# VHH binders against Protein DOG1-like 4 (DOGL4), part 53

Target 1, 232 residues: Protein DOG1-like 4 (DOGL4), of Arabidopsis thaliana (Mouse-ear cress) (q84jc2)
Amino acid sequence: MSKMRNLVEEKFLEFYESWVIQLELYLHQLLIAHNNNTMSETELRHLISKLTTHHKAYYTAKWAAIREDVLAFFGSVWLNPLENACSWLTGWKPSMVFRMVDRLRKSRVVLVEAQVKKLEELRVKTKFDEQKIEREMERYQVAMADRKMVELARLGCHVGGESVMVVEAAVRGLSMGLEKMVKAADCVRLKTLKGILDILTPPQCVEFLAAAATFQVQLRRWGNRRHYVTHS
Key: E = the ipSAE of ESMFold2; O = the ipSAE of OpenDDE; V2 = 0.75 times the mean of E and O plus 0.25 times the DockQ between their complexes.

## First folded at step 3 (VHH)

Design n71 (from n5 with T98K R99T F101W L102V S104L Y106S T107Y; framework vhh_8fcz_2)
Fold by OpenDDE, second read of step 4:
Structure n71 (fold): chain B 232 residues (1-232), chain A 122 residues (1-122)
Amino acid sequence: as target 1 above (232 residues)
Amino acid sequence: QVQLVESGGGLVQPGGSLRLSCAASGFTFSSYYMNWVRQPPGKGLEWVSGISRSGSYITYADSVEGRFTIIRDNDKKMVYLQMTSLKTEDTAVYYCAKTYWVGLSSYHFDYEGQGTQVTVSS
């Protein structure tokens, strides 16, 4: 179903295209840094900072966009179906990054006991926060299905000036709720990311970020192979 | 057929300036993210700068940030690269490249032009 793209979708699509291109460029740098143990700590920190800033820029743009149309991010047209299917509240699931860390631990990353402990604490906290948001989402879904919403939907089918206003108001209310949830989720993502980066050493951060970026890029590639999404 | 024709290169002293131009034809120019890439002597292709469809979003390689400016004119189907404070390490053949999505990759750089030589030497 060719969803008619609205202005918010079009603008964000353009932004996201640019953002992804830059991400891949950073990924290349991360991989080089990872493979070449010759980079100084200062250089590594600079690279980490660039990536962090890049991610912050994404959320800044996202939050500006969701203020206009949060619904655009549910079934994002700039993502392929696989990317959308793997999305949790319009983005990556925060707890998923710990799986990445675990994988790194098994392969290349040697963590000291203190780091392991801190990561576990962060994992627990992240999961708790995720669950809290999920509960809120469930509550929201139930509220949407209540009698009042059904009535509003019925009224919306009957095109009358006053009824349209009521429906619009209701939709706005719902959108606001969704926006709050999305922002909450994003906050958990950002906190989790920051937490991990604070625990890891610069070389470990680079490896982690490389893995994360690789995952994201590969997910997009895999999805595109199956579903060609034209972003032109 | 997609055509990208670069011009504006030349010999310049360190600290000098050049403005590169790229004329695009054979595709819907305004629908594509455009790039400048360069190939230094004996080295691989290096991404320099990119500009979104509308020109609203611009990115630069760290090596050129603050010195180079990318601009596009969708009406004229042109992309420009204003280069300032040129360094010897900027010596390369510069290409205009179209970004398109590919199945196996997120995107690919398509540069079909002959490029324009930029030489920075004292």
Scores: ipSAE 0.174, ipTM 0.593, lowest interface PAE 2.1, mean pLDDT 86
Fold by ESMFold2-Fast, scan of step 3:
Structure n71 (fold): chain B 232 residues (1-232), chain A 122 residues (1-122)
Amino acid sequence: as target 1 above (232 residues)
Amino acid sequence: QVQLVESGGGLVQPGGSLRLSCAASGFTFSSYYMNWVRQPPGKGLEWVSGISRSGSYITYADSVEGRFTIIRDNDKKMVYLQMTSLKTEDTAVYYCAKTYWVGLSSYHFDYEGQGTQVTVSS
């Protein structure tokens, strides 16, 4: 009963399954581009644009869904248990992408000192924005654990018109607060991604995006394989 | 028991058309993303097209886009591949496949069918 999907969950599950399949198709194109030194800058920029548009489409769909049911994104039915366990505020942790940037030290194209400086400045800013959101979430959780949660628990034991309205208003307030925090986290994700792509050359962007997509696809594969093996 | 049964393959001339069918049984068909994949003679498996649970999202490989159309009928538990403007390069065994996860270098299917042969030749 408690695990029955609502319309928002079913709609986003269908979207997400298709989105991940398209991501792997783009990953194959990125890997071909990475191994092929004959592609022009214009061709590389078109591929990078496809990936950027694809990630923006994810956030467009996500923000429409959280407008209706933000709680669907905490323990999502379209993610396997491993993906859910690795989530930070309903998605990837922004600072994590800098570990993928460090992979570029192994690339055929060396990062120049000016790029290293800009990436470090972006890393520091991303960490600061990330910590700010974490502190806001901590304050929210503390408020929920104190007066509000005690009041909701007490009122939930007594069903009457006035009590029901007060509980519903409080739940709506909680959901609006979570939606604001999730959108703030997603804005940090998008700004961090754009910032990195603006600093890197097109070949470096291709390598970075390939590393990021590989990690996302592999994490899903590891989690799904574990579930599949357990299957009975 | 999960079963996928492909049909509709055959010999056709370049520029011709064929409609492939896949009949699904043993699982909740409307809860799965469905695919068509093919294996040309002496080559590896190539993904052709995919369709979401309700049919709202459809994707094609660049090699077939504009020529092939994937369709599903959840009431009949069928997925179809309408092929037009067929080329000799489209010669392959075509398989219907149920998606479970996506891998690094290729799709990983939790089940695929027995296949139907398509030969494009004069």
Scores: ipSAE 0.421, ipTM 0.757, lowest interface PAE 2.7, mean pLDDT 84

Design n72 (from n5 with R99G Y100F F101W G103Y Y106K H108A Y111I; framework vhh_8fcz_2)
Fold by ESMFold2-Fast, scan of step 3:
Structure n72 (fold): chain B 232 residues (1-232), chain A 122 residues (1-122)
Amino acid sequence: as target 1 above (232 residues)
Amino acid sequence: QVQLVESGGGLVQPGGSLRLSCAASGFTFSSYYMNWVRQPPGKGLEWVSGISRSGSYITYADSVEGRFTIIRDNDKKMVYLQMTSLKTEDTAVYYCATGFWLYSSKTAFDIEGQGTQVTVSS
């Protein structure tokens, strides 16, 4: 039995492939900027703005897609198994991005003490927001199992327009709950990204964004090679 | 096994036009994002253009934007690169490719064909 992709999955798969290619192109520009001592602050800010706009475009497309089919983002067909294994509630785990920040401490673009303190405060806040969402997810899963699932199992035993409509309404309710939770997680991701970029200088932002993009691109590359070899 | 055969290269004068073709076989062509990549003499691989599975999303390198057009025909399993206003700097071996190419040397996963030589000189 093969799983056929629905239209939301096909459309987002095509979008995501293009989005990642553009990310690789921006990564190349970030690496050139990192090695170019003549770039002005204005030029660096423009490049950083391109990256932030690119990430916002991802969430715009994602939120449109989850409105139609949030379940497409759980076990995403546009992600390889390694990328899916590294996902936390349909995306990157916000607190893990601080591993990219830790690399800045070892680079030639040094962080001043005031920045280190602000980044640590942001890390703590990010972990708190992350745990809050994890508790909401747990409550959602428990509520689904205790009330909605029992109700669906009972109604699913009957054939008729009334029973079908009630089951459809319950499924729509479950999907809306997941959509809100995914959007909440995405808001933490965007707040974390903005917070880091607000604390860092433009050269440090370039280095941070380059590190993050490198990790994302390499993770996809490693997973694709494993998948290709396995199914070749 | 992925097989890609590039053709259409040649010698052209600056300001001229050329159409490159890529014939694909051995895989489900319509399920892959396709790229054109080039290698100028004595330099590394440079990404030129890319096109999504259905052709809905197209991207170009800044150096070729407005001069090159990428097209795909899924029924014929072909990718084309229409090149206009050619410059001496466009001289390179051109490859079509699937997968990730930016940080890869020539590998079975990224570059499959022998490429097609484009020389722009008077």
Scores: ipSAE 0.345, ipTM 0.659, lowest interface PAE 2.9, mean pLDDT 83
Fold by OpenDDE, second read of step 4:
Structure n72 (fold): chain B 232 residues (1-232), chain A 122 residues (1-122)
Amino acid sequence: as target 1 above (232 residues)
Amino acid sequence: QVQLVESGGGLVQPGGSLRLSCAASGFTFSSYYMNWVRQPPGKGLEWVSGISRSGSYITYADSVEGRFTIIRDNDKKMVYLQMTSLKTEDTAVYYCATGFWLYSSKTAFDIEGQGTQVTVSS
């Protein structure tokens, strides 16, 4: 059963649709840059900057939206079922990008030893951070199920004005906790991305970003072929 | 079935202006992101501009940013493209399209119209 679409979902859906279109445009530019060895380092850095800014814009919008309704991002209506299934705490799993880097290395990207070492360090750190968040989420889920949800259920049995207020307060509390977790996850994503980009050369960054964008776009495409996404 | 009818194209000198119109029918117009795309002579389809359902979010290709303006009217089921400071490289058949997909050399748009020819020449 799909949740009734609320205002937050509608707005973010519209935003995301536009954002993805822009991403695809940037992907095109990245691919051109990747295939064109005549671009200057300055030009490449500019392109990288555009992409990073674009991603930052996403999280800015996301964080604004989750303040209003963080639950909307769990089972996002703007994503198809495949995209949702591949989501970790409302987004891509940070450690996944290292698999992408590995794939690039196997293809044609040559990393120097110093880069490899730094990437491995970053991988370890990222995995650690992921695990930490997962543990926190588990703790949070247990806490929610054990105390607050029970209270909410009990209150639901009592129809009254005061009860409604208590329920609302409880829901807000739960939402705040979730928001914190989502933001924490997003921070790991952003740090990981930044870390990778800081380690790679501009040409490598372009290739990495192209691969990442391609993955995202393809995932959406594949999902859409398998599942009809209603945007009404 | 999605039906789109483009109009407003023509011959114009460099620096000139044109306004393209697209009439949509056969679908819930307000539920779809709308795009303008173009096909230059001898080239593939190129995305030009997009506008969200409510019109709140608008995007442009770098090549037309600052020169073109996309507008939609959901009540009339219309989307417009105001083109200014036209250049010779803007010469193309312009299409209104629902959906959007760019990947490598592949473009996927729901183009149901015949398009409208825009020619920029001295």
Scores: ipSAE 0.019, ipTM 0.390, lowest interface PAE 4.9, mean pLDDT 84

Design n73 (from n5 with T98R R99L L102S S105T Y106W T107Q H108P F109L; framework vhh_8fcz_2; at its last look DockQ between E and O 0.41; V2 from the best seeds 0.00; counts 0 for: pae E 9.6 > 2, grease 26.2 > 24.2, SAP .771 > .668)
Fold by ESMFold2-Fast, scan of step 3:
Structure n73 (fold): chain B 232 residues (1-232), chain A 122 residues (1-122)
Amino acid sequence: as target 1 above (232 residues)
Amino acid sequence: QVQLVESGGGLVQPGGSLRLSCAASGFTFSSYYMNWVRQPPGKGLEWVSGISRSGSYITYADSVEGRFTIIRDNDKKMVYLQMTSLKTEDTAVYYCARLYFSGSTWQPLDYEGQGTQVTVSS
């Protein structure tokens, strides 16, 4: 069992390293597109599609991995300590993305009033979805300490095939609860990302995606630089 | 000491093939993502291809997709770049890189040595 969890962590570490490198390659393309203004709408939409497909591939791989070992995503070995410190329920906090949107208000690509209104409506909805997930996490933490879990903890102190099976079933149940909650949070992330991209024009989408990717890459760089300086 | 030693370059005609090799030493090779990067004459560094720790995930630059194949041999601590259908635009010094981190720059991290020269000309 523990061997299976170690394999999941190792496999996702390899996937994530490759996924981040591809994100850096896309970031370079986004920065060229943003700075040069030479790309057609069709070319911009193609680049935006590549980025959305890339993010969807992350969640496809993540959901497969959490089905095997959701706990691997709490304090992940493929993330440096800074990335782990900035995580909210195994990923980025959905409302944080609107800070990237705020940069568009300061850019030369002006948001029209209708877009501002739709983005504010989406921001409010995203905050309500976050609060719902946080309430579910609170209920989960309380459930961890309920009478049944206390009883199972006591049973786990005794050696025996039947008692071991009961404890393993309970642990699986806890993992399934966390898996459901993580998937719910990821759905809010994907819905928020999709919502923003649907409201923005292609040049604005490129600027937004570039800002988001820059933040993710720089956070990883800052954390990795500290680790490499102290450990190598 | 980390060392990456590239070899296999040479002069080849358009449409030809070459196989580049990178010999790694001084680190746990099987724990690192490996890259090929090139620098054409008078231009900046261009990322070419990358391969994950076990070889399960491979990525290519659009300019080389379908023509180049990256391979690794963890037992021998080697990375290879099999190049086919070579074009004059592929003329460059090719470097092997252990760590690749950019953001807004394509400078490879942590490559050592002079690289290997590939010249495609008729």
Scores: ipSAE 0.415, ipTM 0.734, lowest interface PAE 2.6, mean pLDDT 83
Fold by OpenDDE, second read of step 4:
Structure n73 (fold): chain B 232 residues (1-232), chain A 122 residues (1-122)
Amino acid sequence: as target 1 above (232 residues)
Amino acid sequence: QVQLVESGGGLVQPGGSLRLSCAASGFTFSSYYMNWVRQPPGKGLEWVSGISRSGSYITYADSVEGRFTIIRDNDKKMVYLQMTSLKTEDTAVYYCARLYFSGSTWQPLDYEGQGTQVTVSS
C-alpha cells in the first residue's frame, strides 16, 4: 500500500531516523557494559537512565505527532512492512518484553525468587491491560463502522460544502478516538518497561535493555533486507 | 567519487576552542545523516556527534555534550564542529562520517576522509 506522505510523516520519519541511530549507539554502549564487569553501579545506572530518557523522548515526539495526525502511525511510512506487521497499536506489544526476560533467564540472568514473583505479577497486569485496550479498540471499531464510516461513505457521494464539514468532523472524531487508544497503549508500554526496570538490578537492566534494543534493531534490519519501502 | 575533507584542526591549550570543517562532495549531501568521529592515539574510533539530514535533530556523545556544537549547511555541503572547553582527552584525529538513509534503511557509518588532527596540550 502506497501512502501519500504528509508533513507529519516527513517530520517524524526524520526524527525516527535520528532516534534509531542514537538507539544503536546506546546499544553499543549497553553491549560494552554487559561485557565489561568493571563498570560501577553508578555508571550502569547512568547508562540505564540515558536509555530510559531516550525512550521517553520517543513517546514525547510521538504524542506530539499523533495529535496532528494519528493515522500516520497506522501503517507508518518510516517502518518497513515487517516492522509494521509486528506492531500492536502503533508500537511493540507490551507483553512481548516478558519473552525477552524469559530468554535472559535461560541464558545468563539469575533472578531471585522475589524478582520472579514480581515479574509474574507484572506480566499478569500487563496482559490484563493489553486485553482491556483490545476490547476498547474493538468496541471503538464497531461503533465507528456502524455509524461514522457509513455516514462518511454516504456523504462522500454528495459533493457540497456542508457535507465536507460533516466529513471533517467525523474524521476528527475518529482521530481523537484513535489517539486515545494509542496513548493508552503507550502508557501500558511505559508502565511495563518501568516495572521491569524497577524489578531488575542495574546489570540485569543493562542486559534487558540490550536485548530489547537488539531485537528492535535486528527487526528493522531484517525487514529492510526483505522489503524495499518507498518513503517518497 | 565520494570525498570528505576535514580541516580546522591544530594545537590548542586546555580550555581552548577549535572549529572543524568538513567539505563533502561526490554524493547527495542532504540524504545523509552526518557525523563527527574521532580516533584518539592508540584507541579505536569514537563517535562524537551527529546531525540529521535537515539539521533538526542533533546528538552528542556524553563526553562532549555541552562543549561541542555540530552544524551543517546543506547548500554548501558542509559540516562543522565547534569545539569549546577542550580537554587533553579530546586529542584525536577527527573525521567526518556519514550515514545514509535510502528511504527504506540506513547504512553503516562510513568515513572516507583523511581527518584533521586535534591536539590539546598545555
Scores: ipSAE 0.157, ipTM 0.573, lowest interface PAE 2.1, mean pLDDT 86
Fold by ESMFold2, look of step 4:
Structure n73 (fold): chain B 232 residues (1-232), chain A 122 residues (1-122)
Amino acid sequence: as target 1 above (232 residues)
Amino acid sequence: QVQLVESGGGLVQPGGSLRLSCAASGFTFSSYYMNWVRQPPGKGLEWVSGISRSGSYITYADSVEGRFTIIRDNDKKMVYLQMTSLKTEDTAVYYCARLYFSGSTWQPLDYEGQGTQVTVSS
């Protein structure tokens, strides 16, 4: 029913469980701040900074795990099927966040002209960065399709020590390229997040962060709920 | 039948120390993220600290960071809260709990114990 996890997967799974629990606690604080207006602007900025730091901590832990074994992040077992289906190079597509901003503009958040202009500039820049990553992904898609062939060659190549070293170098090269790509995508995600938070006022940032955290939590819950549904 | 039994509370002077214990039974203890929460007089529940399944990842509320230490022993099915530099604002009933988030408000699903009273007063 379950596959054997390696040590890298087990360590990251435990981190991720703790991380999502803390995200839910921060979501509670965001909702209190939004509903009660009990926090000063400086307290709001401190809460926003805690959320930013929390997201950075996720990527710090992820990058450490990727350094050990990047292939653990493709088709990973710690993400439920719904979370995996929303993946774009092991994460959400950076520009998807602007759909959330657009929904907030139509329902709850009033933006001034200067903010709208800056958000549009950021959206264009984010899509440009995505395009560059997609071009790099094309270069590595052949290598990803050949991953199993390289592994088999590594296991069966004892014709000579130099042949083994060539296969091992190719496997290391593929893993290093994938690590670079995942980190590049994560950097675009972080840059876009920080860019949005820099453009929005502190109350608007609280609205945005609450929506983002709610979306992540609900995606996880919907995926987990499907696992518990009894079938005929 | 899930049971969480808190103990170790008492009356202590400001600046003092106290160690709370929580004995767990009726569930696979090592499979759950465990927490301490507290209820100050006339206030609602307030989260204090949490500890991951292996004990490798620990979190604290800002108000207790550096003064409280959460510890778990999976073999004995125990959670502890070591409290130092106690302040009058730490006065509360303390519960251990498995926490979960439902909707927009988190609710400790299984804090069915009686809790343990901590009173910090001169």
Scores: ipSAE 0.006, ipTM 0.472, lowest interface PAE 9.6, mean pLDDT 74
ESMFold2 (binder alone), look of step 4: mean pLDDT 80; pTM 0.810
OpenDDE, look of step 4: ipSAE 0.133; ipTM 0.576

Design n74 (from n5 with T98K R99S Y100I F101W S104Y S105T Y106S T107P H108Q; framework vhh_8fcz_2)
Fold by ESMFold2-Fast, scan of step 3:
Structure n74 (fold): chain B 232 residues (1-232), chain A 122 residues (1-122)
Amino acid sequence: as target 1 above (232 residues)
Amino acid sequence: QVQLVESGGGLVQPGGSLRLSCAASGFTFSSYYMNWVRQPPGKGLEWVSGISRSGSYITYADSVEGRFTIIRDNDKKMVYLQMTSLKTEDTAVYYCAKSIWLGYTSPQFDYEGQGTQVTVSS
C-alpha cells in the first residue's frame, strides 16, 4: 500500500544518494589512475574490485527493495526526469555499454584481435538476451489489456470481500511478474559488465569504468540543470 | 534563506584533535545528505566525509578514514566532524555542504558559508 510504497521510496532514496556520492569518488580515482602511468597492476585491480563491489551493492539493495515495491523502480523518485527517460526496465540498457567499448577502440589503448572477437561475441549474446526480455515485457503489457484484467478491474469497482480477494490476487501476480522481469534484466546487466571486465586488461577496465561512470554522473548533472517546458 | 555556519577550527599540534560544527538553517535539514569538504592552501576543494539523511550511511575519504568521524543531530540541525590524529596535510579551510557536484568531471562545487580554518603545525 501507500505507506509501504513511501517507506521503500524513502529508504532507497537515502541509499541511492549515498551510492551516487561514492560513485563520484570512485570516478575521481579512476580518472587519476587513467592519467597516471606509475600505478601498479595490483593497485589497478584493487580499484576495479572496489567498483565491481559497488555495483553489486546497488543490485543487492535494489532486489531487496523491488521485493517490497517493484513499481517504485518504474518511476523512481531518486532519479531526475532525464535519468528516468533513459531507463530501460528500471536501469541502463545492456547493449549501451558497448558504446563505451567502441571508445576503447579509438583511444590510446589498443585491443588485440582475441579481445575484439570476444567482445563482439558478448555484444551479440547481450543483444539476444535483451530482445528476449523485451518480448517478455510486450507479453506482459498485452496481458494487462487482456479481457480477464478488464473484467477484474470492473469487479474491483464493487466492494465485497470475495471481489476484493480476487483483485488482490491479480495485483500480487502482476507485481511478481514485474519483479521477475526486472531481476532478469539486472542479471543481463551484471553478466554483460562481468563479461567486459573479464575480457579487458586492468588499464582497459579502468578506462571503461571511467567512461561508464562519467556518462552516469553527467546524465544526472544534465537532467538536474536542463529545463523543458513540460518540467517548468 | 539557506545558511550553513561552520565553527570549531583552530591551531593544533600534529597528533591533536578538534571538533568542527556546522549549524544549518533555512531548509529541511533532515531531508539532505550532508558533507564536509576542505580546501588546503593553494589547492582545490577536497571531499572529506558524508552522512545520509538519517545517519545510516556514512563515507570517508581514504586520507581521513579511521581518524575522522562525522555525526549529525537532526533535532538540533547540526553536523559535526570529530578529527583525531591530525596531520600537517589536514591544514585547510573546512566547509559544510548540503548538496554538491563533487567536480570530478566539471569544475563546479557548491558550498555555503565562510568555512572554519584548521591549521596543524608544530
Scores: ipSAE 0.185, ipTM 0.549, lowest interface PAE 3.8, mean pLDDT 82
Fold by OpenDDE, second read of step 4:
Structure n74 (fold): chain B 232 residues (1-232), chain A 122 residues (1-122)
Amino acid sequence: as target 1 above (232 residues)
Amino acid sequence: QVQLVESGGGLVQPGGSLRLSCAASGFTFSSYYMNWVRQPPGKGLEWVSGISRSGSYITYADSVEGRFTIIRDNDKKMVYLQMTSLKTEDTAVYYCAKSIWLGYTSPQFDYEGQGTQVTVSS
């Protein structure tokens, strides 16, 4: 399905393409690190730092873009349908990463009791924050169906002159609300990621990040097999 | 048919400079993220640098950061790599490559050219 792209979408599409390519390169490095037991802690920390910086760069770009057009991120044209379907408020669901950690534990990652406890606390907090945002989103969605929005919809059928201004103002208001929620969600993502990385050892961080990156890359690959995504 | 023709390689002393060029044809050049990759003797393919469609986003491998500069000209369908402060470890065959999605274990690039030899030696 071809959508008309606006300038924000086009710019972010190019950014995201570049960002993903770099992520894939980092993934390769993570995999090497994971399979190479000779890497020093300093080297591992450096790699982790590169990844964290990379993620921060994404959100910096995203937040700049959503300021211009937050709606572009709802039904992101730079993502395939599978990626979009798996999105929670324009990104990955924060609580999902704990499943990755659990999987690592079941495989080869040995966590000490103190780490397990901290992870559980973080899980609980993350879930709580997610739910809070979801409630706000629900409230927002309900509010969209209020009398004011109905009136706007009616006006939209007869858009001319003053009506255009009213509609634009209303849309701006809605966009601001969405932006707030998206930022809140992103904050939870960043806090969760940071929390996990603070709990894990450097080798464990590398494994975690590799798993996360792999998931993201594979999700994109799987989706692209079904639906070609135009990157131009 | 996709064609990538690299040039500009040669023998240079450590600390020297070279400028590589890549002429692209057979595809919509401006629609693709372009890369330079290299293959050192006896080693696998190594990513060097990448540049987005418009040139707005550029990345480098840590080993070349600050020394190499990637540039593209969409009108001419050219990609360049300015190399400065060359080191012996930069010795490799350099290829221009179109980005493709990675496999599971390693990055993959679409390069059809013969590459250009860069040798850094005293």
Scores: ipSAE 0.362, ipTM 0.705, lowest interface PAE 1.4, mean pLDDT 87

